# Miniprotein binders against q8wxe9r568to878, part 19

Target 1, 311 residues: q8wxe9r568to878
Amino acid sequence: EEEITVDVRDEFSGIVSKGDNQILQHHVLTRIHILSFLSGLAECRLGLNDILVKGNEIVLRQDIMPTTTTKWIKLHECRFHGCVDEDVFHNSRVILFNPLDACRFELMRFRTVFAEKTLPFTLRTATSVNGAEVEVQSWLRMSTGFSANRDPLTQVPCENVMIRYPVPSEWVKNFRRESVLGEKSLKAKVNRGASFGSTSVSGSEPVMRVTLGTAKYEHAFNSIVWRINRLPDKNSASGHPHCFFCHLELGSDREVPSRFANHVNVEFSMPTTSASKASVRSISVEDKTDVRKWVNYSAHYSYQVALGSIW
Key: E = the ipSAE of ESMFold2; O = the ipSAE of OpenDDE; V2 = 0.75 times the mean of E and O plus 0.25 times the DockQ between their complexes.

## First folded at step 10 (miniprotein)

Design Z10 (at its last look DockQ between E and O 0.73; V2 from the best seeds 0.00; counts 0 for: pae E 2.5 > 1.5)
Fold by OpenDDE base, look of step 10:
Structure Z10 (fold): chain B 311 residues (1-311), chain A 81 residues (1-81)
Amino acid sequence: as target 1 above (311 residues)
Amino acid sequence: KTKTVKLKVEGMDGPSKEAFRDALKILEALSKLPGVETVRVFIEDGTVYVIYDPSKTSPEEIIKAIEEAGFKAELVSVEEK
């Protein structure tokens, strides 16, 4: 059975301000991968929601792919695999190619402007130091300005959310490998005096608490990592923030560095090209009528959020 | 306000490279017409949909452009959206 699978993946990177999480700098790279199982020489055409094409299409009815987006995007810095006829693209904006058989390869990549005004959620973080005591608190709220969050029926989640708080090397000894499980149903109330899951070891025991997901120090990142499987959480009331809290008592004030982490790292995925809004409008395979066609969409976000520190 | 005209081009029996080439010629011809916004050509049977501004062009002008490109087209329908 003959098939062609198109994977469209956004990669968002950027720097975000503290507080309202305004995007200070961003980069959106979209990569299209092809995996095909086609007999013989099969010339293929890929149609995208390219603004320069703007709905001008030459297709078979069977070549039209379902799409939910009506947006046209501007492609920047297009790069193609060698199997693409670039001359044809330059002349007609048609993506014509002869795919490698039974091999997943990157057909093309391009850059776009971020399609949204805001990120899917905001993260506010406050750090306080009092003597030898250090506290870190974060509040995570879903952004209503993000299009995927507006309609609960069509909402696209953030998946595998990872929020990393870099830890000074001097503090590593204070953190254990134990994970703190969050209480999913609790309102975002952080009790500063509550110890959650602390096992007494020689030295200061960090107190960590999350309202959703898990938090632990992870050596691989040299960070406290707050992990959330899915946002928004289905069990949480809409509009309520999720919170992360960490309290650390150091052995002395001398252990408090003059500079704590100036940023938090955030990563997550979405099951759609939410960053670029890139879509496959058509897939054509020469002289073949019974080819199974699949399109997968995803986005990966990786950015830094500036921290507000109070020393 | 735009209108959509449905046309049928004679002699286009895709899928084929020839049909695609012919479709490109048609698309090129139509894209140059004032008031034409989008063109969709179904190469399998030569069905052509054109979204256009009726204040700037007409089905007759669209057909004429196709003819000037070397093809024959017949009007099937006009729809208002």
Scores: ipSAE 0.489, ipTM 0.848, lowest interface PAE 0.7, mean pLDDT 88
Fold by ESMFold2, look of step 10:
Structure Z10 (fold): chain B 311 residues (1-311), chain A 81 residues (1-81)
Amino acid sequence: as target 1 above (311 residues)
Amino acid sequence: KTKTVKLKVEGMDGPSKEAFRDALKILEALSKLPGVETVRVFIEDGTVYVIYDPSKTSPEEIIKAIEEAGFKAELVSVEEK
């Protein structure tokens, strides 16, 4: 009956370099939300894996939560809901609060440095514009430097991966009439007599191919969107990249912009706080021993992969 | 080079706002004592573990700091780590 749920969510944003996807800029914001169903006036305490707490704990044994990491993190720019006693936080790093009843609210937010050396995968993209011909090709490879990719027993997937290729407005007519579906192999030959969305009836040659997931133009993003439900893919041979290929033949050189987009956008989620490694070490509810306690962890990544200019 | 002292602090016998705030006073007092590295307070029974540098402080000085904060503490054990 009585229950408190703590939701811990990372938001990673950033910019990574062309080719090797070195992190050039990053920002990690973690938000903690509380939903509680507690009778009476209940003062709660939340303990995080804050490096300033390490070894200096005030705890009830019954309130200790299962560990999710051995890492201790540095919390920057903490901001709190008004129900938090900030003096207690500054003295003990314990988050002492009186939760809103039956109302999900943001208890706090803070920033961290990215806890890994690399992102879960790399995306290499090659583009070319030659006359009225446009080609885009990407290779996605799981990173060996990301901790969740190293041990199958602890592996945490990337979910709902979106790779967005911004499309110049001049190309939109090529996508308005036709959707494409993903294929697992690149088998197309260039067909110079056809273009996507032209008045010409194209042959059987494809305009767009993927080896995993699907790719289609999505008006909501003004982009070609490569969608992959889950990485790593359990059915693919180890070590092989996942590929995207797109070839367009535009009706005129005047439809081709002077340069291609500067970045490809990547988004995905993970069911863990992989960017911050934030973890709840304890949850206490004043004077109550029969409160069910739940902790949920998630991360959302949204970043740009740099592309070279076309000149 | 460090040792761990286990202490029992009187008056802490279960969860309460008072017990938490009392534990906070103890933790603050011990954080000021040179040679104290970590402090863990179990407020349900008043058990306190202190990891300290024996060249800088002692269980007697740790107990004195707790007593100056207004609490009685008894030595339970000391171990090397």
Scores: ipSAE 0.315, ipTM 0.771, lowest interface PAE 2.5, mean pLDDT 80
ESMFold2 (binder alone), look of step 10: mean pLDDT 79; pTM 0.727

Design Z11 (at its last look DockQ between E and O 0.89; V2 from the best seeds 0.00; counts 0 for: pae E 1.8 > 1.5)
Fold by ESMFold2, look of step 10:
Structure Z11 (fold): chain B 311 residues (1-311), chain A 81 residues (1-81)
Amino acid sequence: as target 1 above (311 residues)
Amino acid sequence: ETKTVKLKVEGMDKPSREAFRDAMEILEALSKLPGVESVRVFIEDGTVYVIYDPSKTSPEEIIKAIEEAGFKAELVSVEEK
């Protein structure tokens, strides 16, 4: 059976300010991959929401793909696989190509300006080191300025959210010693006050607490990692913050951390090209009318959120 | 304020590489006409939709531009947009 699949993937990276949640630096790269199973010569055309084409389209009705956005985007620094006729693109903005047979390959890549004013959610983090005590707290809130968050019926989720809090090298030494005992997680205890004149036996309360997802130390990242499968959470009220809390009491025989990280790393995916708003408007395979056509969209975000000064 | 005119281009009744190149030529001719905002060509039957500014051009001028490019077109309808 003849078919063609077009995968459109955004990559957002950048740096975000702590206080006003401002995007200080960003870079958006979009890659388009093709996988096709076509017989004979298969000269294909791909139609994107390229602003230099806006409204000027030559199509067959069966080649039109469902509309995913009303936006038109400017493509910067386009780079193409050798199967693309670059002269046709530069003269006419038509993406004309002969795909590799049964081989997934990158057709093209380009850069765009980030298409939103805000990221899908904000993260506030407060840290403190006081003697042998270390506290980290984070508050995560869905952004009202992100277009996918404005209508609950049309929300597009952030998936596999990972928030990483780098652990100082002093703590890593302790993890190495504990690894001979088979434990990979950070061990810490909650230290609570006691009634007047007496002490109570400390419980085994969690040293890390989240209101959504899970948190643990992950040696692969040298970080405490807060993982959330999906935002917004299906059962959570919109607008409420999701929280991470960590309280550590370092032992008397351990070095107090000399500094804490100046940033938190955030990663997640979305099942749409939310960063670029790139959209496939048409897929043509010569004049064939019986080719099955698929388009998949995704975005991956990876950025740093600045922390305040760590004293 | 814009209007949409629907036209039918004679001789463009089946998709082909030649029909695609003819459609590109029609697009190029209409892009030079002041007041034309967008052109969409369906090559399987020669249907053309043109969004235009009626203060700058008209369906008659649009058809004339197509004819000067070497093609014949007939008016089908005009819709207020």
Scores: ipSAE 0.458, ipTM 0.845, lowest interface PAE 1.8, mean pLDDT 80
Fold by OpenDDE base, look of step 10:
Structure Z11 (fold): chain B 311 residues (1-311), chain A 81 residues (1-81)
Amino acid sequence: as target 1 above (311 residues)
Amino acid sequence: ETKTVKLKVEGMDKPSREAFRDAMEILEALSKLPGVESVRVFIEDGTVYVIYDPSKTSPEEIIKAIEEAGFKAELVSVEEK
């Protein structure tokens, strides 16, 4: 069977303010990859929701791809694979190409303005230092301003959420438990019902708690990493924040670094092009009637949340 | 308020490079008309859908533009949005 698969992937990067998590700086890169199994030379056309096309389309009925978006997007800084006829694109905005056979390759990439006003969720983090005691708390709330969060029936989740709190090198030793079986990283206890306030926890070992997911120090990131498989959580009441809490008792106030990380790193994925709203409107293959066509959409977010004067 | 006119272009009975080229010419001609918002051409049978502002253009003017481009089109239907 002849097949063509189009993968459309957003990559969001940016810097977000503390508190309300306003986007201070962002970049959205969309990449389109093609994998085709077509006999012979097959000229293909790809139709996107390009604002310069504005619904002007030349297609076969069978070439129309299902799309849920009604948005038209402005493409910036388009770059094409060599198999694309760029002259045709410049003259007509038609993406005409002869794909490489049985090889996944990047057909094109472009930049867009972020399509939303807010990120899918907000993260507020507070840090307190009292002598040799350090506390870090974070509150995560879903944003109602994000379009995918408005209707539970059409809710698009954030997947594989990773929140990283950079840890000073001096503190790394505190997150290691010497066990007879080797050094293990301290893991957070999950308490779904807990509202974390400043609890005086007496003890030399770090205490970590989360209302959802897991948290532990991960050497690969030199960070405490809060991992959540999916947001929003189906088992959590809507509107309640998810919380991360860490309490660390240092050996002395001298172990408190003069400089702390002034940001938290956030990463997650979504099973849609939620950042760009890019969509494939049509796929045509010349002289082929029985080509199976697939389109996959995804977005990856990677940004920093500023913490300000926390450290 | 926009309307959609459905047209049929004569001589466009199968998909081909030629049909695509012809469709591009039609699209170019129609896109320049005041009041035309979008044009969709189905090259398999020459069906053309034009979304337009009826205060600025008409099906007759749209057909005329196609004819001036060297093609012949017939009115199939007009639908209100």
Scores: ipSAE 0.520, ipTM 0.865, lowest interface PAE 0.6, mean pLDDT 88
ESMFold2 (binder alone), look of step 10: mean pLDDT 79; pTM 0.731

Design Z6 (at its last look DockQ between E and O 0.69; V2 from the best seeds 0.00; counts 0 for: pae E 2.4 > 1.5)
Fold by ESMFold2, look of step 10:
Structure Z6 (fold): chain B 311 residues (1-311), chain A 81 residues (1-81)
Amino acid sequence: as target 1 above (311 residues)
Amino acid sequence: KTKTVKLKVEGMDGPSKEAFRDAMKILEALSKLPGVESVRVFIEDGTVYVIYDPSKTSPEEIIKAIEEAGFKAELVSVEEK
């Protein structure tokens, strides 16, 4: 079976403002990988929605791929695998290449801009430091265009959401025994069998609480990490925020910096979508008309949410 | 304010490396002609669509540019859109 697969992966990075999460700075790096199983040394052409091509195309009708957008994008700082004829690209914007056989490789990469005005959700964080007591609270809300009330067949989830709260080096000692206090998730569930006023002899008040997902200190990141498998969740349609709470009591006021942190790190993936609206418009394989052609899109987001004015 | 001309270019009869290179020459020639806004070449049958500004150029000038590039083209239709 002869086939070619084009994987388009966007990597969003940036900084967003406190509170309303307006995008203050952003960059998108787009990488295109090829995996092909073609007989001979087939010459291939890739057509992107490059604004410098806009409307000026050379196609075979069978090579046209389904359109994912009507936008044309600017490709900045293009870099290519050695199999791409760069002179052809610079003279005509045609991406002409001879792919490696049965080997997934990066055909090209370029920078572009984030195609939307808003991110899928917002994160508001409040911190307080009073003496030896530190509190952190976060509220995560789905943006209006990304709620669970949309048609489930067209909704693209945020997957493997990770929100990292940097922990100052002075506080690491307080997290060495985190397994004793543990991480817990708070739900809207009511304990119907609970006794009023009873003492919890075997229980410990958790250091961290969440209404969705899990939270714990992770040494690999030197951070408290709030993890959520998928957003929107079943309850996101109600408009209620998903919450994180942390309370710490330190042994000495001298171990506490004047501020908790200047940012919170957010990461997640969105399958089957692009952050840049980069789109494969055509895939041509020389002298072949029965090649199976696949295009996959995915996006990964990694950005900082500011907690104060630094700029 | 623009028109679309549909042309048929001789000698493009299916996918080939030569047909693609010929199409590139046609695109380059038409990019030099004032008033041409976009060009799409279908190499399987030599169909060419050109969107142009009729105040700056004409189907006759477009055909002439293709002929100067070494190809023969015939007018198929003109659309107002």
Scores: ipSAE 0.338, ipTM 0.777, lowest interface PAE 2.4, mean pLDDT 78
Fold by OpenDDE base, look of step 10:
Structure Z6 (fold): chain B 311 residues (1-311), chain A 81 residues (1-81)
Amino acid sequence: as target 1 above (311 residues)
Amino acid sequence: KTKTVKLKVEGMDGPSKEAFRDAMKILEALSKLPGVESVRVFIEDGTVYVIYDPSKTSPEEIIKAIEEAGFKAELVSVEEK
């Protein structure tokens, strides 16, 4: 059976301010990959929600792909695989190509302006130092300004959320616990109902707590990594923040660096092109009527959030 | 406020290179017409959907433009959105 699969993937990168998480700088790259199994001549046409096309389309009914977006996007800095007729694109904005058979390849890429005014959630982080005691707290809230969060029925989740807090190398030893089975990283205790604000944690070992997910030091990132499988959490009341708390007692105040990480790294995915709003409107295969057509959408976000430090 | 007119162009039986060529001519003709926002041509049967501003153009003008391009079109329906 003949088939063509189109994968559309956004990649968002940026820098976000502390507190309100205003986007200070961003970049959205959309990449389109093709995997096709087609016999013989397989001239294909791909239709996108290109603002320069504005719905001017010549198609077969069977070529129309379901789309939920009504938005038109401006494509910037288009780059094409060699199998694309770029002359045709420049003249007509039609993406005409002869795909490589049975090989996944990048058909094209382009840049867009971020389609939203805000990110899916905000992260506020506060760091405090008192003598040899260091505390890090973060509050995560879903943003109502993000379009995918407005309607619970059509809400698109953030998946595999990773929040990384860079740790000074000097502190790494404090996050290791000697166990009978060897040195293991200290893991956070999950407390769903906890409002973290109590300083009453006495002990030589770091204390980590999260209201959702898991947190532990991960050597691969040299960071404490807060992991959340899905946001929003279905079991959490809407509007309540999720919290991360870490308390560390150092051996002396001399171990407190004058500067530690001034940012938090955030990474997550979404099962839609939420950053660009890119959409495949049509897929045409010349002289073939029985081709299965699939479109997959995803977005990956990776950005830094500035830390608020209280020294 | 826009309207959508549905038209049928005679002699278009795609898919074929000829049908596509004809569709391109129609699209070019209509895209230049004031008030036309978008044109969708189904080459399999010559069905044409045109989204337009009724204050600037009309189904009659759209049909005329298609005819001037060398094709015959008939009005099927007009819908208000």
Scores: ipSAE 0.580, ipTM 0.888, lowest interface PAE 0.6, mean pLDDT 89
ESMFold2 (binder alone), look of step 10: mean pLDDT 78; pTM 0.727

Design Z7 (at its last look DockQ between E and O 0.61; V2 from the best seeds 0.00; counts 0 for: pae O 10.4 > 1.5, pTM O .749 < .8)
Fold by OpenDDE base, look of step 10:
Structure Z7 (fold): chain B 311 residues (1-311), chain A 81 residues (1-81)
Amino acid sequence: as target 1 above (311 residues)
Amino acid sequence: KTKTVKLKVEGMDGPSKEAFRDAREILEALSKLPGVESVRVFIEDGTVYVIYDPSKTSPEEIIKAIEEAGFKAELVSVEEK
């Protein structure tokens, strides 16, 4: 009935260039949370794929945790909860701790270098202005250079993908439609298999289209938000881009700002520590043999992509 | 390619601090062996498992190093993966 759960979560943040989405700046923070239900004083040891431990790893067989990664990582700027014996860590790189019982807490955090050369997908966005007409188009493609995308059998998806296009405050009115029930945000029509180009669609209402997911203006972000549940899409042919298209006819050319947002915000999650490649190699609990041990892995990505503007 | 040497070491019962201490001593002894660049030691029910590159070190050398560290070790099995 005794158990310990270890949650390892990556947080990637960064700035990405336009076009090929080269990472210009990034930060990877990994946080480890513990939830334990252990009777009495239970001294625990956590083993990570710390490169400084490589070749010097001592573990009980029963404490070995399954791992899918063979990588060893360099930990930077380690910070520990007070229940961790930092002296022991300093001397031996062993993470020794007495967990808080029945309380989820952050055991430690550290920084790593991003483990991949590219992000899971690329996003190219083009904005064009012609008089009072504004068009925004985006093309999303899965990156073959990302390790999780190489083998379809072992592919790790991006989940809850959110792409946000900041909208000037002056345009917000154009994304609202009066309905019998009040003002509602316009929603994109899904058109699978469509390739979006310049359309001669004229009208007082914005036209939004997506090949996958949904898109609408969301006030909470002051953005048009393109939402995709999962990438890659199982129903989409490999190699074809997913597209977002928005056409807006403004009341006058004066409503076209000289400058609007120069970036797109991207967020998504992955069910693995894909950014750091951090892994729990072992969990030991002193003087206890029947402890159920669980490890959960996740990553959250949040970054900005520069926009290509054609004025 | 790794070689797993299964050794029975007397007096090593886990999970305990003593077992880890002893394993550490064993590991230190093994790490000093020429040709051993990386070694992993894990313990199960008095059995010590040593994972290493077999290309440069024999199981007999491993056993000898453990014995020199003050432990009695008996070879149980050798597996290559």
Scores: ipSAE 0.007, ipTM 0.219, lowest interface PAE 10.4, mean pLDDT 82
Fold by ESMFold2, look of step 10:
Structure Z7 (fold): chain B 311 residues (1-311), chain A 81 residues (1-81)
Amino acid sequence: as target 1 above (311 residues)
Amino acid sequence: KTKTVKLKVEGMDGPSKEAFRDAREILEALSKLPGVESVRVFIEDGTVYVIYDPSKTSPEEIIKAIEEAGFKAELVSVEEK
């Protein structure tokens, strides 16, 4: 019952422009973890889609892992666990190592570039402050390639989407126990842009509304957090924006702070995919032929979308 | 417009340190030959695929380079890409 599991996790970070959602800054950190249950001395070799290896491979057919991409990528700033023979890597680009037994550990990490042209969705946010009144509106749209013209059973979703709107401490008292859940009837209020009416709900209490997911102030983040379990939404027609709205009346304009966040924070995960297109092409375990081999991919995205300074 | 030659190299019959070393020597020898674009070696049976430019080299020259490196290779097939 011998086996080895290779987990490849990409961590995307960056900054996105407010208007056209252009990626202004980006980088991907890839971490590879190993969990193995192997008998005896277990000298292992890991083959990545490293561009310096492209086309020149020495393999067993049984060591070949399922193809996840045809791309070959540049690995930057490789760092390794002590069990990796770094001289072998620098001479031949082979990742040769003796794994820790029955212990999940980080084998290596490296930096890559984001391998796609666009992010899975775009976010536009508009804010206004008038005296003691504050309004925030956001429109979320799936990017081309994440619309309903793909097979929904095989489309890789964005999961646990969090959109965070930093809130000055002076406003926290206005977010008592109130929360807003998604409601289908709100779709009738959406025009070609995404707007909500707020005039029917006035007074000292904030109003938060969403067309998908939930929105709530969360002390852990000092932010209003719009949470969406999964995008694209299986029940939504192609091309419709998902909307967030908040209207807040402060006690006086003296409560308007001089410093506002000029970013909205976006965070989500994508299972079974990669942001870098890093791919495990082969796994060898010395001369053993009866080892079960698994490769898992996942990506986590955490970035800022600029708002400007009109808060 | 390239061609692929399939060769069989004797003595490679499984995953051993010697087989990996021998495969590396063959790959290095072929990488020096003008016109060779890529080399893939399957060590379980000694199958070697070489993608090459037919205006610069040939299966006969590829086999000769392998033999000069100390290995015996037989031509199995040639295919246009």
Scores: ipSAE 0.497, ipTM 0.873, lowest interface PAE 1.2, mean pLDDT 79
ESMFold2 (binder alone), look of step 10: mean pLDDT 79; pTM 0.731

